# VH-VL binders against CheF taxis protein family member MJ1615: the designs that were tried, part 6

Target 1, 255 residues: CheF taxis protein family member MJ1615, of Methanocaldococcus jannaschii (q59010)
Amino acid sequence: MIDKSSEIARFSGKGILITPKTLEKPLLKWEKLEIILYKDKIVFEFVDKTIEVGVEDIEDVGAELPKKVIDIAKSTLEDITYHSSIIIKSKEFGNVMVGFAPETSIYGKAPIDNFLRKLFYILLNKKEVKILYNAGENSENTKWENGFLTFIKKRIKDGLVTKIEYRLVVEILDNEDSKIYDIFSNIKDVEIEEKDVDGEIEPVLKILQVKDGKDIISYLYTKDKKVRLFILRYMVILLDYKYIGILRYLQETVE
Below, E stands for the ipSAE of ESMFold2; O stands for the ipSAE of OpenDDE; V2 stands for 0.75 times the mean of E and O plus 0.25 times the DockQ between their complexes.

## First folded at step 1 (VH-VL)

Design m05 (framework fv_acimtamig)
Fold by ESMFold2-Fast, scan of step 1:
Structure m05 (fold): chain C 255 residues (1-255), chain A 122 residues (1-122), chain B 106 residues (1-106)
Amino acid sequence: as target 1 above (255 residues)
Amino acid sequence: QVQLVQSGAEVKKPGESLKVSCKASGYTFTNYYMHWVRQAPGQGLEWMGIINPSGGYTSYAQKFQGRVTMTRDTSTSTVYMELSSLRSEDTAVYYCARGPLYYETSGYFDYWGQGTLVTVSS
Amino acid sequence: SYVLTQPSSVSVAPGQTATISCGGHNIGSKSVHWYQQRPGQSPVLVIYEDSKRPSGIPERFSGSNSGNTATLTISGTQAMDEADYYCQVWDYSTVVFGGGTKLTVL
């Protein structure tokens, strides 16, 4: 029924649909689940039901699973992560969380991370941003540049092993040239700061990097606040950036 | 250059155990899965199981569950497949085969060992 | 249990196009890989992820996968292509092989 030619990624494993009503059940269990990602939609195929939503209705990725759900998973599954979840917009219940996990520990974290890399690609690629690059303490008058988020592929050979590294960057389109800002590598600190963006005071990401021994401070604005949330989730889950400012923001914003 | 070298042919009696080795070279041993696939004379390919050399995690085909054990030695870049309670139907060529760790591609085998012929007869 | 179905045998004259099918329920939603096995030799990967060729595999080998059928196509078939061909998928917890197709070039 589903055409693979439009399929971007698939996760096969166990899953659980989490609502307030589900959490009250005395026998809560993880069931077979396939998650199929397309450019414009995501499909959750449980044995007894199929849930399909547009990607615009994805509200969060990687929110921490409820303790009850984790405890049940640990008793029946050998491999579980705290961040293998997707929150979708439901007409009846508001936000609904889908937890997912591989059935076998043979793969470790890789199937989750590989699926999430494709999902973050869909959620972040070509999203509009404004950037104030290398704006130290003396650059109060620096102009915001309009651009978009993109992923660049880097192929690394280690003997006969070829690995693909996807790096999130900011791309600025100039009439004569394209300019790439890599602000998500070699990060020393990240915070949220209020800053004047085109005449309005807005929360922005403040990213401190160290490049060639120099501190580089950049500010990133996203009009869609979900894009900012997805960036922070991506950084925590796939880039392993555990900065206190990010963690505090995520705890305050997703609940 | 990638090379998978298996141990030599064996003749076993019913009820005995088999242990085949597969020594890997020419790549980072822990960056790829290793699979075991067998082929009975004149028959097709049959998957037995998989090992992740990085953690030693294993998963076996249902048919071999309880009879097969896969292990690895990272110091020698060698994977082992042990099959117990042998019967004549276990007569086959046993192959080790390398698969990538990436989820999208973990199911294909880019390099194969030369095979180990195991004959079970009394 | 998931099953892949291949024809037992396909015959083709030298220089003609050989087509080997691999049938499976909703196989178009899986990645299909193809192996060539000559008598007394180990299998060799000729197509992976539906349509990609490993380095060293001639461009006369191609693959497709849609709906319930995956196909291996060998154009300008040569005597050296005579072998058994196996399709393969990963079905969640296990690897599934087709029964194999013997290609004869006469």
Scores: ipSAE 0.000, ipTM 0.442, lowest interface PAE 14.1, mean pLDDT 82

Design m07 (framework fv_acimtamig)
Fold by ESMFold2-Fast, scan of step 1:
Structure m07 (fold): chain C 255 residues (1-255), chain A 126 residues (1-126), chain B 106 residues (1-106)
Amino acid sequence: as target 1 above (255 residues)
Amino acid sequence: QVQLVQSGAEVKKPGESLKVSCKASGYTFTEYYMHWVRQAPGQGLEWMGIINPSGGSTSYAQKFQGRVTMTRDTSTSTVYMELSSLRSEDTAVYYCAREIDYTYYSGEYSYYFDYWGQGTLVTVSS
Amino acid sequence: SYVLTQPSSVSVAPGQTATISCGGHNIGSKSVHWYQQRPGQSPVLVIYDDSDRPSGIPERFSGSNSGNTATLTISGTQAMDEADYYCQVWDSSTVVFGGGTKLTVL
């Protein structure tokens, strides 16, 4: 039956498989779901239905969903703000899956965060994926501050920063359809640095990445609470417990 | 132990509005969707709409859109269905019905009802 | 609009098997649910997801769903099974009920 010695991670909660047909439903309901991670596959156990997906067939994690799916999910989850939603897109089980756990932690020690850490590690090792964050139930924007992009471009010109990304492109859109690609690949270290952002001193994440022996420094800043929470979660997923002091500081200063 | 108790029978005149209540007990009110279904005398069952008691989100059958409003009060575990601009063809027994939590066996979401209220007879006559 | 078609009535003698059909285009790809309603009473769920029985429903009730026809089968029919029976599916944006079948046990 289940061999726990080969099981890498597991979490339980509620989720839903989204297909083109479910987009016709006016209201979505979340079902009991167990997600089990193995070295080469992920298993979704619904009541009386099991879906198995090879890791190589996972197209996106946290990918941008069609607006109709996001709108329906937001209306379904409007009173469940303590859950973190995860989104997995795969050709094997349909276009999209959306789920949430009954408990979450931005510090990465709750079951779902540990599961995501292991999953992202496996995906980065087996295949490259784009990781995107979807807006929360009552969030209107997921955009970065334009002044910060200007700040980074100026510092590149001044020789203070040689590159803003290493492997992935950061695309800043000025609306709810914003795409934020994971820029945390090949991270060597991160720290908080106080920087002049459009005439005001702000704490900024300084991300050090390495490529072919070259150090690449990126600065990440936003006043958008949802984007900051996603960044904090992703950092703990990939960088693990040793950065928890920084993550706690950022969480407490998000307001 | 699960019970859905509806308000009593009503007699209305054409043009008036109707508000039926359905009080839930014996389970966690916010964990199950609630639907409204009506049945005209000697006729079959007709779906009116659905409400999520947790967030208050609703969806209505096209036939009733613009005339029906569904609401809930979580402090009293009660759902409400209001129907305005009543006509004689709105004479029916109105039921609230609870959707079971687990309906995803077929791989596509499907709605069905495990518990029903006792029904509220509404007569619309001049 | 999606429509479910049921026979208006079915008659069986006590102890015989009653079969109630529910016709719909490609209904075998949908989940079909069945309700029993006695005069003056609320409907009672007797079968869900094509063939599953709720707790408390006798094993003589069974269901199937294939192609264009779903079927409710009542074996060893008893007088207490006399009622109207409705099939139900979800189609796109609405719950769809069949017209109902009156089962008479004579």
Scores: ipSAE 0.000, ipTM 0.403, lowest interface PAE 17.0, mean pLDDT 66

Design m08 (framework fv_acimtamig)
Fold by ESMFold2-Fast, scan of step 1:
Structure m08 (fold): chain C 255 residues (1-255), chain A 120 residues (1-120), chain B 106 residues (1-106)
Amino acid sequence: as target 1 above (255 residues)
Amino acid sequence: QVQLVQSGAEVKKPGESLKVSCKASGYSFTSYYMHWVRQAPGQGLEWMGIINPDYGSTSYAQKFQGRVTMTRDTSTSTVYMELSSLRSEDTAVYYCARDFPEYGYWFDPWGQGTLVTVSS
Amino acid sequence: SYVLTQPSSVSVAPGQTATISCGGHNIGSEYVHWYQQRPGQSPVLVIYYDSDRPSGIPERFSGSNSGNTATLTISGTQAMDEADYYCQVWDSSYVVFGGGTKLTVL
């Protein structure tokens, strides 16, 4: 009713709830699934059960499905050519994965990506960060700036069609007019580096961009480890950045 | 120049089958999806289904499930919509329309339409 | 099934602003596209992704979408704008069209 009026996005298709118990089964059935995203929660409606989770209990988005799940789908001719996953925190079973896929592969990746764009907006918008912009110069005496993640609406011309893309950026909170750093475009490489952040050594994202033939190196710190993970997932899934450093980090971070 | 050209008008009797073609040109045929939409005289637009020209996979509106079949021929950049067991209520203009799947499902361009009259 | 509600008709004098509504439960969470159909012609996309115009569509056409209502606005309406207008969304696994609005310029 009232909660339904705040619905942000919906995915309809098929899905599977993956727990250690599920992985012991010799056959796995993908069942009808509706995923409904709200500002403060996400709801997974299966035919026989409904799982409701606060967005703060979302642990990962887009993690690789277990090999056994993929192998069983292939052997049973279940079409999961295009799929994704959401890992949620369960008090009894630890992290639980919801795998989901469109009923048909006709739209390719688009139904998944359209849902995930809204989900990443909820997970990343207004999250606090520290940034050290363009710090790869010979003078390394630069100062961290406090800001937050936000999305800006960009119109991209693709031939005769203008399409809308919501792009992640960093906005600086300052006494003067707000400043936007676009560090997620024209990327040449991304890796994780240990760096001094306000007197403590912390892992930070090191992003190398090329603008007008010049290398721009920026460092991004997030206090919340999940925000960093969500940024990396966003880059891999929606921006199609498949740098070795990111892929290695994601592989090591996911159980 | 992106263009969709449909086959000509047809007159059918109840119980017969209809097959409309839509030939695409001016773009990568397998990179976009194609929808079929019909419009009965004086009525609104009614979605029938969609085909992915790359893989040939289809999805149909429930109302037409069991009567409609969508296919494509990648060598001629043509999609087809076949509707069986025709009834007088199937009298309509049938449109093909290109889908842009990356940021939403909108239709641009539309074919010129094929008028199908079903009468005894 | 998801339903989009449009007024059957809207009348406006030449040069005035016409507004056509498209009502749907939480439609502000969907992306709305708008089509213009002149008599005997195929539909033409005039607004996509709530508020964006395809190449060749005059800037007097604009769109908005929030809450339970999406709106197509035509400023400085001209006789050539007389047509049927349809809103459209993608709801999960199927396409939904509004019932259409006949715009009369007189």
Scores: ipSAE 0.000, ipTM 0.420, lowest interface PAE 16.5, mean pLDDT 83

Design m09 (framework fv_acimtamig; at its last look DockQ between E and O 0.04; V2 from the best seeds 0.00; counts 0 for: pae O 9.5 > 2, placed apart)
Fold by ESMFold2, look of step 2:
Parts: C-alpha cells; structure tokens; sequence
Structure m09 (fold): chain C 255 residues (1-255), chain A 121 residues (1-121), chain B 106 residues (1-106)
C-alpha cells in the first residue's frame, strides 16, 4: 500500500500492546514503538507488528494503564515514569490499549505532550458544538449558539524564552461578526448536567470560570459523546485541570 | 540579564582531555537544560549533548558517547563539558547554550561566547 | 541519522528578499528553528517553532515549514544580515543542525 498523505506527528519511544489475551501471556514486555499520526489515520509500529486504524476508531486517550503493565516495566528495569495510552477499536479484539513512554525520562513528559497536542488537534478541531456562554445558573431564556471547536495561537512568556501554544476555544458561526469564546481558561469547576438543547434533554458540560473575581457559567453541548470525552481528556492532560469537578475522577476508575 | 560566560581558549595535545566551563547568571539555573555545541574552523554547528542541571542527568550525541562527560555545580551555577582522548579534528569553538524548559521544543536561546580549543602537537 | 540539507550560499542585493531552504524528510511534521551567526560571533536564535520570532528580532525575518522543506525568509535585506544561517530540529532524542547557508549581500 502506498499512502500519499503526509505525516503530521511522530512519537518515538517504547510501548506495549494490551488486550485480554496479551495480558495473559508471560512474555508481555515493553518494546520499541513508533506512533505515526496522519490526518485520517494513526499507525502503531511495534518491532514485529504494525497496527493501523482510522482516527475515527480512536476511543480514548490517557486512560490509566493496568497495574500489571506498570509492574512489568519495574521487573525489566524499564523507566516509564512518564507514560500515556491510546485506546483504539480493533476489528479482531474490540478495544485495544496501547501504552507508551519516552525512550528516556530526561525530557520529562514533553515528548508525550508534544505528540498529544497534535493528536488532540486532529480529534477536536472543527467539531461542531452548541454553547450558552455566560448564561448563569438560570439560563432557561438564553438561546443556544452554534459554533465549532478551533485552536488559537497564543504566545506565552515562560521564564527565559517565549513559546507558542495552541489553545482550544469555541468559535461562533455568525454571518456578521465571528466570536471567540475562551471557555477553557480560568476554570474553577466542570460538571455534566442534563439540559434542554433545542427541545431535547441532553447531557452538557457546565463550565465555571472565574475572571477578575466574577463567576462565568457556560454550557457546552457536543452531539458526539467521544468528542465530550476528548474535551475532558484535553483539559486534564494538556491544561492540567486535575482537581476540578468531575475531572478529579478521569484518572481514577470506580473507587 | 541572562548570560553564559565560558572559560578561556585552550591549546591541547592529542590524547589529552579538555574541560570547558560555562557559568550561568540572570535566571534560575536548575530550571533549564544546557546544551553543548561545537564548530570546527570553517564548518557548521554540531550538537554534542545536553544536561539537566537540577538532577545532573545527561544525554549525549552518539558520536561522542564514551568520550564526553557533562557535569554541573549548582552552588556556582556552572556546567562543565569534558572531552577526552583528543584528536586534531576536535579543534573547534565549543559553545554552551540554554535549552527551553520544554526540551522537546528543541531550540537553543542564549549562547555563551564560545571557547576555542586547539589540538596540535 | 536525520539529515537537514541547506544550500551552501545565497546572494541577494540590498533591499531584496532572501530565501534560505532547509530540506528534510517529513520536516513539516517537526518544529524548525533558525539561527544567525555573524562572522566571529555566537549564533543567535532568529526563528523558533517554524515561524515565530524571539523578542527583538525584526519583522523582516519570517519562516514557514511544510512537506519536506522549511524556509527562512528575510525581506528588505540589509548589509548587517550578511551571515551564516542554520536550521535545526529535534529528532529521535537528538538535535540536528543543517550544514549552514552563507548569505551574501551584494
């Protein structure tokens, strides 16, 4: 097969393929892994195996690794202090988890974050949403605005050198004046609530921001529940909102 | 404000070792990585390695594995680069340079003035 | 062993636009940084992350990166821009420089 699409991002390091069957095997180990991201697909190249799926078959990013997988790294003296995961839907095995870690810990989490920024761009950019911005607790009389997720460039001064970050925002599709809502900054709380969205009761994200001592309460609707999951993962992983509302539980499962 | 000041020029014989110092000022020394890069006369830039001053961990270019050692002294905000078993092709200007605090962004911002090391008999 | 390829030299008349290329396999997937080195001086970062300028670098310096080629562009070129220019990436836990391009302002 020849693929004309250009590579968008690459992660080089070590990885481990996790299925119910591989967890049973006594020779399960962390091995060399390349992850290659394209606009429409993602490829996992292990030593003797290559797995390719469309980006629509990515089910989760950053789910916790099973304890056995952590223990395998310790028993083989592999340093996985910094690690992450991607869950994909496989025709053969159902959901399959790929754990991955940098080749060395000297660079901290940065190799992972550099790759995941590109991945979240693919997963979230241009996804359609509906929003009630700054609507407050009693938003019954406020009309939903149609928009989409996009990323804006921000120049950040951080110690010695300026860096460029791309940050997720909501852009409103309006004939006259495009509006940008920076709903993902200064977040104090995040919850899921049921709310009337154009006549139907749907789960939505309730986001509390605090700016200049004032509360701003907004509601964000996404039709696809995977997009909602990826928004939450993005907030935890790349924006570091860990101890805010429901985000406290994304790194922890049941109990 | 931010400054990297390197030790002075040296003349060495083949088989000896060189050790160049790089004193940092104007920023939190342990918060940023330090690179070493060399440049032979009339030639381009060549990356040698990197050190994390907070823990002292290092990563070296494969060409220099086994010959290069990078260390630091946090009390004097100084990094050192030692290159052993010198050859005439090691004649170069040696630079230290700060890394960004996310090393994977991968650029070098502030550079030292350079240290010329000449290896000749 | 990742390789970056630059032309050995570029000549430009004062006031005109200079372009310096940096070729690499799938370089468009990498962050490209550019350094200026005047004769007898240390390198100075002029572009980072493909297209952004550090504080104090004139607007006439710009950059782009797509496919297999990154480009440094200097508009309104001045005599003081005469220098060597290097591109650089991070690849597979290693830092790689291009061979350098000598810009001559005639």
Amino acid sequence: as target 1 above (255 residues)
Amino acid sequence: QVQLVQSGAEVKKPGESLKVSCKASGYTFTGYYMHWVRQAPGQGLEWMGIINPSGGSTSYAQKFQGRVTMTRDTSTSTVYMELSSLRSEDTAVYYCATGDYYEVLGYMDVWGQGTLVTVSS
Amino acid sequence: SYVLTQPSSVSVAPGQTATISCGGHNIGSKDVHWYQQRPGQSPVLVIYQDSDRPSGIPERFSGSNSGNTATLTISGTQAMDEADYYCQVWDSYSYVFGGGTKLTVL
Scores: ipSAE 0.538, ipTM 0.810, lowest interface PAE 2.8, mean pLDDT 88
Fold by ESMFold2-Fast, scan of step 1:
Structure m09 (fold): chain C 255 residues (1-255), chain A 121 residues (1-121), chain B 106 residues (1-106)
Amino acid sequence: as target 1 above (255 residues)
Amino acid sequence: QVQLVQSGAEVKKPGESLKVSCKASGYTFTGYYMHWVRQAPGQGLEWMGIINPSGGSTSYAQKFQGRVTMTRDTSTSTVYMELSSLRSEDTAVYYCATGDYYEVLGYMDVWGQGTLVTVSS
Amino acid sequence: SYVLTQPSSVSVAPGQTATISCGGHNIGSKDVHWYQQRPGQSPVLVIYQDSDRPSGIPERFSGSNSGNTATLTISGTQAMDEADYYCQVWDSYSYVFGGGTKLTVL
């Protein structure tokens, strides 16, 4: 899925380049766009320009488009019912937002989600985390385990065919034994909370799951703040966990 | 059992219009895309277009844009494909096929039996 | 427009392994699906998403996809496998089929 070619994924549709200067100019318009993802870089091919940045210069995924940009699509009768964005740090433009939308709404958000699954894999796979699994606020479990984020292949029966989904999990390596913690399924709530992580108070993700009628509370820490942001974006966009606490956090910290 | 049943063979003259039906059963009709694919005698498969039975939205291959129209009737779980201004080159077996709805992986999993359309003077 | 290239025919003896190639520029980055069509019959999906089998398709059928070539492999080929085989991808809101390969089991 991920190691088939130099090109990992491609999105074809329409897009708009958003900078402070383009927002000041009234000639903004949605144009043909191809987004090409490689293991180490992402390329945005517009009709009149090409922007290429390393994946380490991706700053955000799925941020809300400015109202002016949405209004332009509405006034020019461009269908952007389903849309997303990628914020990048470019040499030429500084921090810029690339808004993008499918050529047609018939597929719903699927063309976007297919591309973003590959992108989140690049952004999250093998990133270091610390986890406190099944702790709860009154739990005796106070030991953080060191691990990393990875994706596992899940086969979901669909009446006609078996669908394949790649789902984010936490993997703990202990010698040759590995443990998988699936903390991103059957979620009831998610909060960001200050908690003691190896002697320092740090912001952590508090995830409440319900498994077999039982509440399971786990805490996830990432040293890299961008990894935390990408996890939250992944949960909202691809897992459809639109809890108010996540949405407020994203509005306050990345706006 | 999942089944797609198409209307019977037709003989048409150049300039006429064709309307083929595809009746679905055994699954949630509005849960899956429906494709139309044709195959000229002795030739390969050629994609014509797609319809979302839930909302009725459509997307057509550029080659057929302006000549093809796809519609559906949710009360009968039936999809229709209409092709106008027929030419002898439109002689083919026309298939309907269900596609994925959850993700755009692009596979076509269940196919109708096909409708042979002959266009001749 | 995106083009998929298949050999027009492949011949194998019963019990041998048949391989059918599907060439396309950077096809390894796409999800490749394979269909079997016996004479006078509708196509049947035999492999989807490069290498997975629908329920009811024998384990003899397998697929791979890397670089510029996707491959359908049929191990222990049987007379019943004699058919036309088509590869297919989704590319830029279009569904592209290869030209088809006639598999003959002699």
Scores: ipSAE 0.373, ipTM 0.738, lowest interface PAE 4.2, mean pLDDT 87
Fold by OpenDDE, look of step 2:
Structure m09 (fold): chain C 255 residues (1-255), chain A 121 residues (1-121), chain B 106 residues (1-106)
Amino acid sequence: as target 1 above (255 residues)
Amino acid sequence: QVQLVQSGAEVKKPGESLKVSCKASGYTFTGYYMHWVRQAPGQGLEWMGIINPSGGSTSYAQKFQGRVTMTRDTSTSTVYMELSSLRSEDTAVYYCATGDYYEVLGYMDVWGQGTLVTVSS
Amino acid sequence: SYVLTQPSSVSVAPGQTATISCGGHNIGSKDVHWYQQRPGQSPVLVIYQDSDRPSGIPERFSGSNSGNTATLTISGTQAMDEADYYCQVWDSYSYVFGGGTKLTVL
């Protein structure tokens, strides 16, 4: 087991604390920010304050920043070309959004993505799910399988270069042989659909993939709505599927 | 394909310092932690420490604390491991190895070819 | 310090199944990784997170972990599988290797 007190990831840059109260403050500005991720908690270290919350208190990742926050950055000549956000529950402030960006855009989006990769690992790894894999034309005999989300190593060819990526997949629990479904590759479309899951009508992710020129439809169910959201955010942010299906809607949503 | 190329074999005397380099080629290892592991002749693998992608943070095995220094040059995609106050027991093949992408998984992925360092009077 | 215990050696006939154990206190709660090291070569990751297989590693390699013992299994063992095998875990911000097991293919 991983020591819960061990630092998993750190983001160093600038940030802004967004609450209904802070938005009304004339001195609202982007300031130095350190985000430290642990197994069980996340810490936001601003210049004059530190916010510490549990990982379970994270409500959203990658939500759009308010226009006012962007305008403030522009007015103060802050370079926030690349930015992201984390929404958390705070006992002191209620729902809080933390916007964060690299100190300068010259660093690109990489610092954000690198941090978020680890965050999504913490948020999604080993989460229980049910999957209806390849439920297309021969769906009559397809049954929900119990599994969990996991990250695996995958080699991807990018031109003449072979890259190693870690990809989210579904691993099935009841197989003597590790059965893995790669349902997050070659995605053509993603939608939410209501389906019967163990006798209950539940919202599930409908994932359309293209394999060997053929369409494959799979359904993914999770009991935790937040996990579903995080999966979608993962697809948008790290898999760059932001222009398909409901992912487009998520990308366009401003909090 | 990610490859790690280490510096060549070295012969050192007791009390001296060694510095081994590890250069990544074929793929940028930006974002990957780098481990150093050594193996004495006929012995098993021994973890020495880890350095983060930026090079700004390190963690060393307790056995080597105060004697080992790991550094990273991101511009050249090279990681360095320096071990001071060498002893005969430090005779070993030293390996660099990339960590898992998230660090939280705790394995070592791609390994260098190893660098033999012999410490003898 | 956390300690991993492996048998010093295991022998298997070609085509047979080799099993290498890695013992540790409550190791089943940890992710166990396995490395293969052929003579004169660098270690190669063959199993990670107890049972996951990296790309390029043959399917005959598998892993399990429960209780106090993790196990590397090599089915249909081949001559090329002759090597030292090391189990490894993360513990208390340290990385711990087992003592290694020499697998001999008879």
Scores: ipSAE 0.009, ipTM 0.487, lowest interface PAE 9.5, mean pLDDT 88
ESMFold2 (binder alone), look of step 2: mean pLDDT 94; pTM 0.959

Design m10 (framework fv_acimtamig)
Fold by ESMFold2-Fast, scan of step 1:
Structure m10 (fold): chain C 255 residues (1-255), chain A 123 residues (1-123), chain B 106 residues (1-106)
Amino acid sequence: as target 1 above (255 residues)
Amino acid sequence: QVQLVQSGAEVKKPGESLKVSCKASGYTFTSYHMHWVRQAPGQGLEWMGIINPSEGSTSYAQKFQGRVTMTRDTSTSTVYMELSSLRSEDTAVYYCARGWTEYSYDLYYFDYWGQGTLVTVSS
Amino acid sequence: SYVLTQPSSVSVAPGQTATISCGGHNIGSKSVHWYQQRPGQSPVLVIYDDSERPSGIPERFSGSNSGNTATLTISGTQAMDEADYYCQAWDSDTYVFGGGTKLTVL
């Protein structure tokens, strides 16, 4: 096991700290940035400042950068084709966005995706959930199962080499054996819906999958609403699910 | 079947330039990065740089920055590595090696290698 | 710069288990890949993603990676396994090789 003080992942590249005041500056500049991830905290090292927050103060991952920031990058940085962001809750400044990009596009989105896989692991692994698996609106299945989010290795054969991919799943422990539900593959649609969760009406993720030509509808409840957001971001960024209705709605809501 | 076929051995004088080719077959040329790795006689492996055959973009190891140039020709599925201002310490076997460009967790390894090109730099 | 440290040589008798270490700061958080290079030949990928074997690589090859050390293990070592072995990892945006270990089967 990794100790709390041990570095889990590091991103080296260019970054920008985004606040309303920063966006009003006549000169915007992307600067050298190191992002260091630990089990319980994340550190942003700029040349002139260091920002450190607990992982519980991460508010969003992969939100769209403001247009002005993208436009400036296109004119000043040669290689900013791939970029991402992390929104944090600062004790001193409230919510702030850290934009970041690799020094070169040669590796495609891989440097960002590799860092974000470790980050999503920290944000999602072992988070408690309730699931109602394969329970369409006409289903009589009304019993929620308790479990947690975890990641499993999947193997894809590619010629003489086997490709490894890590996938988010729901694990249910029944005290003798574990049961795995893969509800994040072959997704046709995702919605947020109000549903009865053990006697209380709660917002839940409604996930529609197509498996072997059949529609499978599952409902996923998370106590922490940020976990639900992180799941949606994970699906779009790392699983490449585009035009999911709820995420498009969230992306278009800009203050 | 994936194959990487490199150009033949070369003998060069100090100050000259080297250009090695690597022809790929058996896969979609633009779906994988190509790397160049060299090995001096009796020494270990040393990464030189990478080219993205889709866009032609490159990145080079700091030691070779300013002396190395990587290019590709998509019509022939061939990558090239040029090294200028040759010195005797550039005597080595030069390899091309395939790396993954599609999103995939931790796929930063070299799954197929060319046969190598021996370059001897001597006066 | 990130450095991977390997022993320069390892010797084993035929049929015995060989272990080759690859040391690096917090290497357990990275993916480690292993290459075999027999005399006069190109390197061959024998282990990727810490512990996975490519098709065609014998089951006696295995790998692990934890903390500050990655390890390549060859059980039932044979004369044909005599080779140089290199570990490799990705660090930020660059590729790093270990110095290589010569395995001798006596």
Scores: ipSAE 0.006, ipTM 0.563, lowest interface PAE 10.0, mean pLDDT 84

